# VH-VL binders against Probable Brix domain-containing ribosomal biogenesis protein, part 1

Scores and structures below are computed, not measured.

Target 1, 157 residues: Probable Brix domain-containing ribosomal biogenesis protein, of Methanosarcina barkeri (q467k0)
Amino acid sequence: MLVTSSRKPSARTRTLCKLLSRFIAGRCMTRGKMGMQELLEFAEGGPLIVIGEYHGNPGELSFYDEAGELLFSLRFTDWYSKELDSYWFSGIEPKLAGQGEIAEAFKVFFHFQRVENDKIDQLPPSSTLIVVGENDIDFMGSGKSLFKLNLRGFKKY
Positions, changes and structure headers below are counted from each chain's first letter, unless a header gives other numbers; Kabat numbers aren't used for antibody chains.
F, E and O are the ipSAE of ESMFold2-Fast, ESMFold2 and OpenDDE, as the mean of both directions, binder to target and target to binder. V2 is 0.75 times the mean of E and O plus 0.25 times the DockQ between their complexes.
[cut] marks letters that were taken out.
Atom coordinates printed by the task and the answers are left out, and those that the model quotes come from them; centres of patches stay.

## First folded at step 5 (VH-VL)

Design p10 (from i7 with heavy chain H53W, light chain Y32W; framework fv_iratumumab)
Fold by ESMFold2-Fast, scan of step 5:
Structure p10 (fold): chain C 157 residues (1-157), chain A 117 residues (1-117), chain B 107 residues (1-107)
Amino acid sequence: as target 1 above (157 residues)
Amino acid sequence: QVQLQQWGAGLLKPSETLSLTCAVYGGSFSDYYWSWIRQPPGKGLEWIGDIDWSGSTNYNPSLKSRVTISVDTSKNQFSLKLNSVTAADTAVYYCARLDYEGWFDPWGQGSLVTVSS
Amino acid sequence: DIQMTQSPTSLSASVGDRVTITCRASQGIDSWLTWYQQKPEKAPKSLIYAASSLQSGVPSRFSGSGSGTDFTLTISSLQPEDFATYYCQQYNSYPLTFGQGTRLEIK
């Protein structure tokens, strides 16, 4: 899985690209002036995620399939926990929890193992998971929030 | 046009803390990652870690338990602290800017740190 | 961690020679590789990024090639200022790692 940004990203957008790619066990790549076809060549037949900006901050995630077709996008504001400073990413894929349209889109896109909300506390202590909630998406490790995307909109194409 | 200048420790004894500071002149501080890299005498380069303007860090796992990188955005400075030094930490230490396309440029002038009893 | 191994560790050459230095990654890094030149008592200087893209201001005699795990740096016609140590570095994933270096010496 390839994660990159829109062109001319801010430092905060670069930070989210690096963080998101580490969390999902993917690869982070600087955008430079590359177009979609060039990005697909670097994705090695995989899908890609592009982090866009809204008002100069990271504010949009766009999800593309292996052919470069836009599947869906979400708008957000970002939040980071101090727990990130001490967290070690193991390179293992996270599990996915939540319900609703965004959760189903994530399940199809990532192919991550689905976990029901009432069984989150039964996961092994070393687990990472993405919890798609009503108002945010919570990226969790070792039972703690590491970072969140506060939801501002969702669009399916 | 951007230049980095560094200063700090020279000679340390085993168990002491290494402290180095790097100042950034002539460019945007908030648009890049700021890194520390070291080179033991006669050996290759080892990436220590990086930091951005918000204080977000990445550390080399081999050094993570002993390393702290911090930033002072008001002064366009970032600093390295390495705890519990041993002779194996003897090296030239460089600060450097990590470009968006994955290379280091510019670099500081380097600081030789010698750990000796 | 991705281990970068350079070959040879040193070589001797004459001005005008074609010189090739290789770098091997312990796992696939696509084209996420930078080549550096380092002269004695100086910080390294980047020459090539993304395995094959020449840095601004670097002479055209330098070129890079390769993808995946095997990479080469070529100097088509060696000049006196090219005697230095050369390093490869991957930026596919953290931690960033360098090769051990190749020392290019006068014959």
Scores: ipSAE 0.008, ipTM 0.489, lowest interface PAE 10.8, mean pLDDT 86

Design p11 (from i7 with heavy chain S54E L98I; framework fv_iratumumab)
Fold by ESMFold2-Fast, scan of step 5:
Structure p11 (fold): chain C 157 residues (1-157), chain A 117 residues (1-117), chain B 107 residues (1-107)
Amino acid sequence: as target 1 above (157 residues)
Amino acid sequence: QVQLQQWGAGLLKPSETLSLTCAVYGGSFSDYYWSWIRQPPGKGLEWIGDIDHEGSTNYNPSLKSRVTISVDTSKNQFSLKLNSVTAADTAVYYCARIDYEGWFDPWGQGSLVTVSS
Amino acid sequence: DIQMTQSPTSLSASVGDRVTITCRASQGIDSYLTWYQQKPEKAPKSLIYAASSLQSGVPSRFSGSGSGTDFTLTISSLQPEDFATYYCQQYNSYPLTFGQGTRLEIK
């Protein structure tokens, strides 16, 4: 899975691109001047996530299928935990928890293994987990929040 | 513990190219962005630009036409070149790591570059 | 570009004093602001991030507050090692920009 950004992204947008790609066991690519067709060539038949900006900050995730069709987008503000500095990413795909339209969209897009909310506390210490909540999406490792996307909107296409 | 060491400080004449290198010891190189910041004598700090381990760069628009930042991932080093220097480029130049939120920590020791005729 | 303006440009104080330094952004930056301390001939040291979060190892006498455009750094009881120049920096948008600095001097 390919994660990229808007052209000439800010430092924060580049940071989120790298972080998100590490977390989901995908790869990050510098956008440069590439259009959608060039990005799809580099996605090698996989789906694509594009991080867009508002006022120079990452503010939008747009999810594209293998044909380059926009499936859904979400608007957010980003938050990072101090735990992130000491966290070791193993390159293992995260599990997915949560309910609702965004959680179902993520399940279809990522194909990650699902975990019921009442079983989260029973995961091994080394597990990574995406928890889709009502107001945020929490990216967790070793039982700790590493970073969050605070939800500002969701649109399905 | 991550430590940055820099070198390449010196005396330059107007129109010459400034060249500095920063080496990263004791930590992950590929998980961060690496930046150059400068400080003219007695004045404040100015961000120059940053680079990641794959060579993706951002530059301050005020310097973009004269600045090149490059990376040598095999050596955990990154370098600054500033073309066509003038007396206004006289400054202490720092390399630094950019944290996820966008602040600088740790910093290199600084390199004084003096541009005079 | 977002312009960061610090006030005052210089401040004289005595050990034990409560001192405040302000920083104003030309546009809203939410809480995306860091404070640095710089001693003569040394690189800056980060003190506070996200406007109010204290960096590890920084004494509790340092605190930050504010959001949007107006921010304050407070030192509750000034110590001899605190005499330095302080800088704010926004990381809301590119290019990253610093305030002009506030020099804290012995009275």
Scores: ipSAE 0.006, ipTM 0.527, lowest interface PAE 12.0, mean pLDDT 86

Design p12 (from i7 with heavy chain S54Y, light chain L96Y; framework fv_iratumumab)
Fold by ESMFold2-Fast, scan of step 5:
Structure p12 (fold): chain C 157 residues (1-157), chain A 117 residues (1-117), chain B 107 residues (1-107)
Amino acid sequence: as target 1 above (157 residues)
Amino acid sequence: QVQLQQWGAGLLKPSETLSLTCAVYGGSFSDYYWSWIRQPPGKGLEWIGDIDHYGSTNYNPSLKSRVTISVDTSKNQFSLKLNSVTAADTAVYYCARLDYEGWFDPWGQGSLVTVSS
Amino acid sequence: DIQMTQSPTSLSASVGDRVTITCRASQGIDSYLTWYQQKPEKAPKSLIYAASSLQSGVPSRFSGSGSGTDFTLTISSLQPEDFATYYCQQYNSYPYTFGQGTRLEIK
């Protein structure tokens, strides 16, 4: 899975691109001047996530299929845990938990193993987990929040 | 129920610095962008800028050289400073929350700032 | 910057009338448009967001439509409390910009 940004991304946007790609066991690609067709070549037949800026900060995720068609987008503000810099990613795909329209879209887009919310505490300590909630999307490792996307809007195309 | 309350002295002479503060009561402070918007008498609305709880700011380019927005997360407050004021800065100044879909709600009560010699 | 232009700048109407206000963006803004109502000496109140979605508590006589560059606010049956100034605002890109306003007056 390829993750990139809008053109001329801020440092925060580039940081989120690298972090998100590492978390989902995907690849981060510098946007430069590349258009959609060129990005699809680097995606090698896979889907694409583009991080857009809202107010000069990372603020939008747009989800594209392998043909470059926009499936859905979400708007957010980002939050990072103090523990993030000392966390070591294992390169294993995360599990997915949550209910609702965004969770349903994520389940269709990502082919991650799904778990029920009340069984999260039964996962191995090495597990990473994406919890789609009502107000945020929480990216967790070793039972702790590593970073969150606080939800500001959702649009399905 | 989130409410914004603003304050700051509103009568200034040209070249002085405008200073206003907005306090947020109820609800979440850390999940939103907090904005300043002004309205000259009898005219339309002009967005000044916004700030998040980490102190990241965005400013209207027309005002960027004179404006500073700051945040005090321990008090759930954010403040506007506009230096080198002129009569053109006479306006009602509002603080406002930037909500989920990109609209402003709620708004503070407004503060009339008059710049006269 | 994206310029927002409203039409008309003022309009006189009677209670019970259907009122239409338009807003045009100088470039495409998708559906990232909010409509506000402002009464004298009060802060604006948001009515419609995402071009067509009613804010909670706003009467159903208010509706919004449009996408891209051309947008419309409609009041299907004007009530006495609706006499106010109306503003459109784009939130597609920085800086956020507002229309010049449409003043709705009693005929």
Scores: ipSAE 0.005, ipTM 0.491, lowest interface PAE 15.1, mean pLDDT 85

Design p13 (from i7 with heavy chain L98Y, light chain A50D; framework fv_iratumumab)
Fold by ESMFold2-Fast, scan of step 5:
Structure p13 (fold): chain C 157 residues (1-157), chain A 117 residues (1-117), chain B 107 residues (1-107)
Amino acid sequence: as target 1 above (157 residues)
Amino acid sequence: QVQLQQWGAGLLKPSETLSLTCAVYGGSFSDYYWSWIRQPPGKGLEWIGDIDHSGSTNYNPSLKSRVTISVDTSKNQFSLKLNSVTAADTAVYYCARYDYEGWFDPWGQGSLVTVSS
Amino acid sequence: DIQMTQSPTSLSASVGDRVTITCRASQGIDSYLTWYQQKPEKAPKSLIYDASSLQSGVPSRFSGSGSGTDFTLTISSLQPEDFATYYCQQYNSYPLTFGQGTRLEIK
């Protein structure tokens, strides 16, 4: 899947684009002047995530299907762990945990393997995990938070 | 430019439902979150929740069981209902536009709601 | 919930003074902090967003700094219209939370 940003992204938005794409085993692409049709060509039949900005910071994720239709969006603020600096991404797709409307939207969008909350401790040490909670989405590796999106809003189209 | 005007009943008895409406004039309704914030006398501000033009809501967890925010796009209005009020709900209630994350502007004029027997 | 604590709760100052107000978050909020000014019986007005970015139309004597948990609002040379209550607000995590306020009074 393809991750990109709004035009002329800040350094922080570029950082989130790279981190998110590496975490989900996807690709990050510089937006430049590309419109939706050009982005879909580079997505090669896959879905698309666009990172929007507020105040020069990443603040929105918009999730598009293979046809370029907007499915849902998240408003957020971003947080990064010091653990991230030493973390080595293996290119493996993450598992998905959590309950609620956002978790179900993520399950449909990503098609990642679902893991129940009570079985998180049973995952291999090399596993990465997206935990969709009530107030945040936690991106975990080696049993530790690597980065989080603190939820500000959710919109389904 | 964009202006918010609010109205609704100001005096309530315990157990009643608080109802306030906010009307939006002079600007786009669809690009923002429309918020309710309250301020008890002599105290600080508390965010209650917000709604967008499609009716999608976010609520403060401390109030979620009692609060409903709704929107009427035909009138460019949004409304707050807070059930089962107590004296602790006495406050000035503001409607406000959420313009970007964490930035409220403009604000309504405020409505003092007093809950007493 | 993220708790926002302002210091001092009140202070007295004279026109021309340099005034500093602090705000502390109970956990890291990066730069996701807005400062507001509120005059008696009026709605708040935003002054600074993203911890240090000045709102359009706000005088340059206002400035903000800080990141993580510790933030400051500075008024470099206090004017008569600046006597008001000031609030910080975090937007790093739900629910949105405000500090208790700092009341700036004429000496």
Scores: ipSAE 0.007, ipTM 0.513, lowest interface PAE 13.1, mean pLDDT 85

Design p14 (from i7 with heavy chain L98V Y100W; framework fv_iratumumab)
Fold by ESMFold2-Fast, scan of step 5:
Structure p14 (fold): chain C 157 residues (1-157), chain A 117 residues (1-117), chain B 107 residues (1-107)
Amino acid sequence: as target 1 above (157 residues)
Amino acid sequence: QVQLQQWGAGLLKPSETLSLTCAVYGGSFSDYYWSWIRQPPGKGLEWIGDIDHSGSTNYNPSLKSRVTISVDTSKNQFSLKLNSVTAADTAVYYCARVDWEGWFDPWGQGSLVTVSS
Amino acid sequence: DIQMTQSPTSLSASVGDRVTITCRASQGIDSYLTWYQQKPEKAPKSLIYAASSLQSGVPSRFSGSGSGTDFTLTISSLQPEDFATYYCQQYNSYPLTFGQGTRLEIK
């Protein structure tokens, strides 16, 4: 999976691009001057996530299929845990938990292994997990929140 | 450039449903979330919820069981319904545009709703 | 829910004074904080967003600072039109929450 940003991204947006791509076992591509068709070439037939900015901060994730069709987007503010500073990513795909429209959209888009909320405590310490809640999306490793996207909106196309 | 005008409600009895509408003039309706905030007399501000043009809503958990926000994109309007009102719901109710990250600008003029028996 | 606490709850000052109002969040909100000014019987007006960014048309005597949990609104030289109630608001997480307000009154 390819993760990129809007053109001329801020340092914070670049940081989220690298972090998100590492977390989902995907690739981060510097946007530069590339348009959608060029990005699809680098996605090698895979889907694409674009991180958009609002007032110089990361604020939107847009999810595109292999043909460049926009599937859904979400609006957010970002939060980072101090636990992130010492965390080592294994390159293994995360598991996915949660219920609701956003959780279902993620399940269709990512194809990650699903886990029920009551089974979260049974995951191995090396596991990473995306928990889609009503107010946030929590990106967890070793049972701790590493970073969160605090939800501001969701739109399905 | 963008202006919000609101109307509806006034005097209600306990158990009735509060209904307010906000119309958006100028600017882009589809690019923003639209919010309701209330303020009891002499007290502070409380966020109620917001909605976008597709009907996607966020509600304050304290009010979620009683509140419904709806949108009419053909008229650039959105509306608030609050069920089972009590005297604690007496407040000035404001509609407002939600800036991309979550602050409010501009605001409507406000609508005083009084709940008394 | 993130609780926002303002200090003081009321303040008396004279024209020309330097006034500071503080806002404390019950947990870290980075810079996701807005300050509002409200006159009697009027809707609030946004003054500062992202903790320190001045809204268009707002006089430069207003400034904001802070990050994490502790925030300050400063009016460098108070003018007669500045007597009002001021509110902070966090937009780091839902539900969106406001401080209880600080009423700025003529001394």
Scores: ipSAE 0.007, ipTM 0.518, lowest interface PAE 13.1, mean pLDDT 86

Design p15 (from i7 with heavy chain S30D Y100F; framework fv_iratumumab)
Fold by ESMFold2-Fast, scan of step 5:
Structure p15 (fold): chain C 157 residues (1-157), chain A 117 residues (1-117), chain B 107 residues (1-107)
Amino acid sequence: as target 1 above (157 residues)
Amino acid sequence: QVQLQQWGAGLLKPSETLSLTCAVYGGSFDDYYWSWIRQPPGKGLEWIGDIDHSGSTNYNPSLKSRVTISVDTSKNQFSLKLNSVTAADTAVYYCARLDFEGWFDPWGQGSLVTVSS
Amino acid sequence: DIQMTQSPTSLSASVGDRVTITCRASQGIDSYLTWYQQKPEKAPKSLIYAASSLQSGVPSRFSGSGSGTDFTLTISSLQPEDFATYYCQQYNSYPLTFGQGTRLEIK
């Protein structure tokens, strides 16, 4: 899976691109001047995620299918845990937990293994987990929040 | 240029439903979140929730079981309903525009809602 | 929920004074903080967003600083129209939360 940014991203946006791609076991690509057709070539038949920016800060995720059609987007503010600095990514795809429209959209887009909320604490230490909540999306490793996207909006196309 | 005008409510009895509407004039409706914020007399501000043109909502967990925010995009209006009111719900209620950068501007004129028997 | 604590709760000052109001978040909020001014029986007015960015039309005597958990609002030379209640607000995460307010009163 390909993760990239809007054109001329800030350092913060580039950092989130790399972090998100590592977390979902995908690939991060510098945007440069590339349009959608060129991005799809680098996605190699896979879908892509574009991180949009507001005043130098990451603020939007847009999810595109293999044909370059926009499926859904979400708006957010970002938060990072100090635990992230010492965390070792295993390169394994995360599991997905949560209910609601955003969780269902993620399930269709990513095809990650689902985990019931009551079984989250039973996951191995090497597991990563995306928990889609009411107010945030929590990216967890070893039972701890590594980073969060605090939800500001969701739109399905 | 953009202005918010609000109406509804006033004096309520305990257990009744509070209903307020806010209309947006002179600006883009679809690009923003539209919020409700309240302020009890002599106290600070409490965010209630927000909604966008697509009907996507966010609610304060302290009020979530009693609050519904709805939108009418054909009229550029959004509304607040708060069920099962008590005296603790007495406050000035404001509608306001929330920018994605996180600040509120403009605000409606405010509506005093008093809950008493 | 992120708790926002303002200090002091109230202060008295004279025209021409330098005034500083502080705001502390219970968790890191980076720079996602707005400062508001509220006068009696009026809706609040935003003064500063992103911790340090001045809103259009707001006098340059107002400034904001800080990041993470500790933030300050400074009025460099207090004017008569500045006597009001000031609120900080975080927008790092929902629910959006405000400080309890700082009442700035004439000495």
Scores: ipSAE 0.007, ipTM 0.485, lowest interface PAE 12.7, mean pLDDT 85

Design p16 (from i7 with heavy chain G102D, light chain Y94W; framework fv_iratumumab)
Fold by ESMFold2-Fast, scan of step 5:
Order: sequence, then structure tokens, then C-alpha cells
Structure p16 (fold): chain C 157 residues (1-157), chain A 117 residues (1-117), chain B 107 residues (1-107)
Amino acid sequence: as target 1 above (157 residues)
Amino acid sequence: QVQLQQWGAGLLKPSETLSLTCAVYGGSFSDYYWSWIRQPPGKGLEWIGDIDHSGSTNYNPSLKSRVTISVDTSKNQFSLKLNSVTAADTAVYYCARLDYEDWFDPWGQGSLVTVSS
Amino acid sequence: DIQMTQSPTSLSASVGDRVTITCRASQGIDSYLTWYQQKPEKAPKSLIYAASSLQSGVPSRFSGSGSGTDFTLTISSLQPEDFATYYCQQYNSWPLTFGQGTRLEIK
């Protein structure tokens, strides 16, 4: 999976691009001047995530299929825990948990191993996990929140 | 077209602070991460850390307690400080640009730092 | 941390030989691997990124393959300027880690 940003991204947006791509075991690519058709060439038949900005801050994730069709987007504000500073990514794909429309969209888009909400406590402490909640999406490692996307909106196409 | 030039420490005694600076010429400074990598004589490469134009840093955890990377955007320069050096810190130190796909290109010329009593 | 192990640690070959160097990751890294060439007293030069994509200006005799945990760098017909040390590097997870290197020596 390819992750990139809007054109001329801020440092904060570039940081989220790298962080998100490492968390989901995907590839991060510098946007530069590339349009959608050039991005699809670099995605090599895979799907694409684009991080958009609001006033120089990351504020939108747009999810595209292999043909470059927009599947859904979500608006957010980002939050980072102090635990992130010392965290090491394991290189293993995260597991996915959650309920609701956004969770179902993520389950279709990501082919990650799914975990029922009532089984989260049974995961190994070293597991990475994406928990899609009602108000946020929590990116967890070693039983702790590393960063969150606080949800502001969701649109399905 | 982008070129990196580095300068700084040469011979240090144990407990001193290593200081190196890297200058970036001929390209966008604010669009990339700028990295430090070291190589002990006859050994492999070790990533030390990186910094972006806003001063946001990532450090190798093995060195985090002793490392500081800083940036001077007015000069397109970034610097490495490594505190409390020992003989194990003897290495060639490189600055390098980190692409979004996390490969390093271009590299500085390298600086040999020797720590001996 | 993901440990990168190269084999062999050293290899002797003759000009014209087909040379194969391998790199193994301790965990799955998909295709997030770069190969570097380093000549004595010089900085490393990137040869291949994304496991198999050749860098601009690198001769076509160099190729990379593999995914997951097992990766290979191949030189199809060794030239005198190819005697160097080769390193793999993963960029799937933090911190970025390199293999210990494979030294390619003249036979």
C-alpha cells in the first residue's frame, strides 16, 4: 500500500505520512508534482492513501482503489502520545478492530487480521492494533495509544 | 545537483562531546529529512537519527540518551552532537538526505572521528 | 528492531561471473529494502530501492528480487569496478537498520 500527501506538504503532514506508512506496513512516497495517474504507477496495482491538509496541518485521509477511484475519506485532527517518542515499529502488519461504518470501510480496504472488540485484551502485549471507535481511530502498540486521529467527518463514495 | 558538505570533530578524548555540521547546497531543504549515519572502521552502517526543517527529530534508541540533532534553516545546515563519547564511538560519520521511501541519497563526504585517551 | 543478516559475509569472484548476495530480515518487511554499494573510503551509493527498482544511472547488470524476509542482489556479469562491499537496508519499521555487509573480492 502506497501512502502520500497533498502537494507541498508541511513538516507535520510529512511526519504523519511516514508514521502512518510504517504503522500499516506500507510505503510512503514524496508527492512532488505528481498527479493521480503518476501516483497509480508508483502504487503498482495497489491501493493509495492521500493525506490532505487544513491550514498547514494534516486534516484529511482519502482512500483510493487500484483504479484510482475515491472510496471514502475522513476528516480528523491528529494527536500524538509521549509513548511514540520511544516506540519501535515491529514491521508486522497491525490487527484491526472496531464497529460501525468507518470500521467496515477499513476492513474492506485493509486486508489486516481482524480482532473482535471483546478479544482485544487477549492480544500479545507486543501487538500493534488499529481500533476504529465512534470518536477516534486509535493506533496502538504494546497496549498503549501511540497516536490518534480524532474524527471530524466521514464520507463514503 | 543536491550536494552535502560536512565538517567538525576529528580527535576526541573519552567523555567529550562529538560535534559535526552538514550544509546542504542546490536543492529544497524543507522538503526532506536530514540524517546522520556512522560506520566504525571495518564494520557496517548504523543509522543515528534524522531531523526535518521544523526541528522534529527521530533518534536511534541505542543512542537517544546521548544524541542531539539540530537544524539551522537560515543556513540550510543541520548538526549532530553526541555526548559522553567512548572508544566505541570511533567511526566515520556521514550526513545524508532521507527520501520519503527511506533510502539515502545524496551523502556527505564523511568525517572520521577517533576517540582515544 | 529488525535484524538484517547478509550472506555470505565475503565472496571471491572473477570478472564475468554471475554473483548473488542475499539478505534476510528477522521479520517481514514486504518490499521495503534498499541495496547500497560502498567502495573503500567512499560514502555508500544506492543501487536498488523497493527491493527490485534500479536507481537511475546504475548498470543493468545489477538486479534485485525478493519480498517478505528473503532478498537477493544479483550481478549478471561482474566487472572490475563492481568489487566493493554491498549493504541491504530495511525501511519497513523504525529504527532503520542495515545488514552487516558482504565484501566482494577479486579471486
Scores: ipSAE 0.007, ipTM 0.494, lowest interface PAE 12.7, mean pLDDT 85

Design p17 (from i7 with heavy chain G27Y G102S; framework fv_iratumumab)
Fold by ESMFold2-Fast, scan of step 5:
Structure p17 (fold): chain C 157 residues (1-157), chain A 117 residues (1-117), chain B 107 residues (1-107)
Amino acid sequence: as target 1 above (157 residues)
Amino acid sequence: QVQLQQWGAGLLKPSETLSLTCAVYGYSFSDYYWSWIRQPPGKGLEWIGDIDHSGSTNYNPSLKSRVTISVDTSKNQFSLKLNSVTAADTAVYYCARLDYESWFDPWGQGSLVTVSS
Amino acid sequence: DIQMTQSPTSLSASVGDRVTITCRASQGIDSYLTWYQQKPEKAPKSLIYAASSLQSGVPSRFSGSGSGTDFTLTISSLQPEDFATYYCQQYNSYPLTFGQGTRLEIK
């Protein structure tokens, strides 16, 4: 999966692009001057995530299918744990937990293995997990929050 | 440039429904979240909830069962309804724009709502 | 919910004084914090966003600092128009929460 940003991203947006792509076992691509058609070429028949900015900070994720059609977007603020500094990414796909409209959209988009919330504590310690909650999306590794997207809106197209 | 004007009922009895409307004047209605915040006399600020142009809402869990925020995009307005009011709901109510980077600006002029028997 | 606690609850100061107001979050909020000023019978006015960024039109004597859980608002040389109540607000997660306020009064 390809993750990129809007043009001329801030350092914080570039950091989230690299982090998100490593977490989902995808690729981060510098946007440069590329339009949608060029981005789809680099996605190699896969879907695309674009990180949008608000006043120089990452603030929006837009999810596109392999034809370049916008499926859904979410608005957020980003938070990073100190645990992230020492965390090593294995390059495996995360599992997905949570209920609600955003969780269902993620399930369809990512095709990651689903885990029931009451079975999260039964996962191996080395597992990575995306937990879609009411107010945030928590990106977890080794049972700890690594980073979160604090939800401020969701729109389905 | 962006200005908020609000109106609605000022004096309510316990069990009634509080209803306030906020009109947005400016050029950016669809780009922001539109919020309600209240302040009891002599107390601090409490966020009630917000709504975007599509009608997607976020509510304070403490008020979720009693609160409804709605939007009328054709009139550039959004509204607050709070059911089953009690004296604890006496406050100045503000509408405000919530920027994506999360400060409230501008604010409406405020509406004092008094709940008394 | 993230609880925001301000200290002091009130303080008295003289024109020309350096004033500091603190705000503590019950959990880490990075730099997702806004400071507001509220005068009697008026809506609040935003002063600082992202913990340390000054809003346009706000005098340079106001500054913000901090990250994580501990934040400070500083007024370097207090002016008569600065006597007001100040609030911090976190926007790291819903529900959005405010501190209880710090009332700045004439000494």
Scores: ipSAE 0.006, ipTM 0.510, lowest interface PAE 13.5, mean pLDDT 85

Design p19 (from i7 with heavy chain G27E, light chain N92Y; framework fv_iratumumab)
Fold by ESMFold2-Fast, scan of step 5:
Structure p19 (fold): chain C 157 residues (1-157), chain A 117 residues (1-117), chain B 107 residues (1-107)
Amino acid sequence: as target 1 above (157 residues)
Amino acid sequence: QVQLQQWGAGLLKPSETLSLTCAVYGESFSDYYWSWIRQPPGKGLEWIGDIDHSGSTNYNPSLKSRVTISVDTSKNQFSLKLNSVTAADTAVYYCARLDYEGWFDPWGQGSLVTVSS
Amino acid sequence: DIQMTQSPTSLSASVGDRVTITCRASQGIDSYLTWYQQKPEKAPKSLIYAASSLQSGVPSRFSGSGSGTDFTLTISSLQPEDFATYYCQQYYSYPLTFGQGTRLEIK
């Protein structure tokens, strides 16, 4: 899985690109002047996520399949937890929890293992988890929020 | 826990190239953006640029034509080269890690670079 | 580039005083602002991030407030170790930029 940004990203956007790719056990790369075809070559047959900006902040995630077709996009604002300061990323793919259209889109896109919301507390303490809620997407490690994307919109193509 | 140690040339002549290296201890290089920041004597701080583990760089537009930041992930090191120096480049140069929330921590010990004839 | 302007450039105070330092951005930066303390011949130390969040290990007498373009750092009761230069820094957009600094001196 490849994560990149829109062209000429802010420091904040590059930080989210790195953090998101680390969390999902994917790769982050600088956009530079690359168009979609060049990005797909770098993705080596995998799908890609492009982080777009809104007023200089990361504000959009666009999800493309391996053929470069836009599947869906999310509008958001980002939030980071103090827990990130001491968190150790293990390189293991996260599990996915949540219900609704966004959760189903994530399920198809990522192919991560699903877990029911009422069983989240039963996961091993070292687990990483993406919880798709009604108002946010919570990226969790060791039972704590590491960072969140506060949802502002969703569009399916 | 994580520490940055830097080294490089202290005295330069105008037109020479400034070269500094920063080594990262106690932390995975791939987790963060790694930055260079400078401070002329008695003045404020100026961000020079940053680099990630893949070699992707951002540079301050005021310095972009003269600056190159590179990374050696096998050694957990990153380096700064600044071409065509002048007296205006006299400063203490710091390497630093950029945290996810946008603060710099830790910082290297600083290297005073003096450019004079 | 986003310009960061601090006020005042220097300030004299006594131990026990309440001190306020301000920082203004030339355009909106939401709450993407960090405050640093720098002592002579040392690297800066981060005090506050996200405009108002206190760093671990930093005394509670330090606080930050503001959003958008106007930000404030407050020290509620100055201690001898607080005499230093203070810098604000935005991380809303590249290039990352710092204020010119506020030097806090003993009266």
Scores: ipSAE 0.000, ipTM 0.495, lowest interface PAE 14.7, mean pLDDT 85

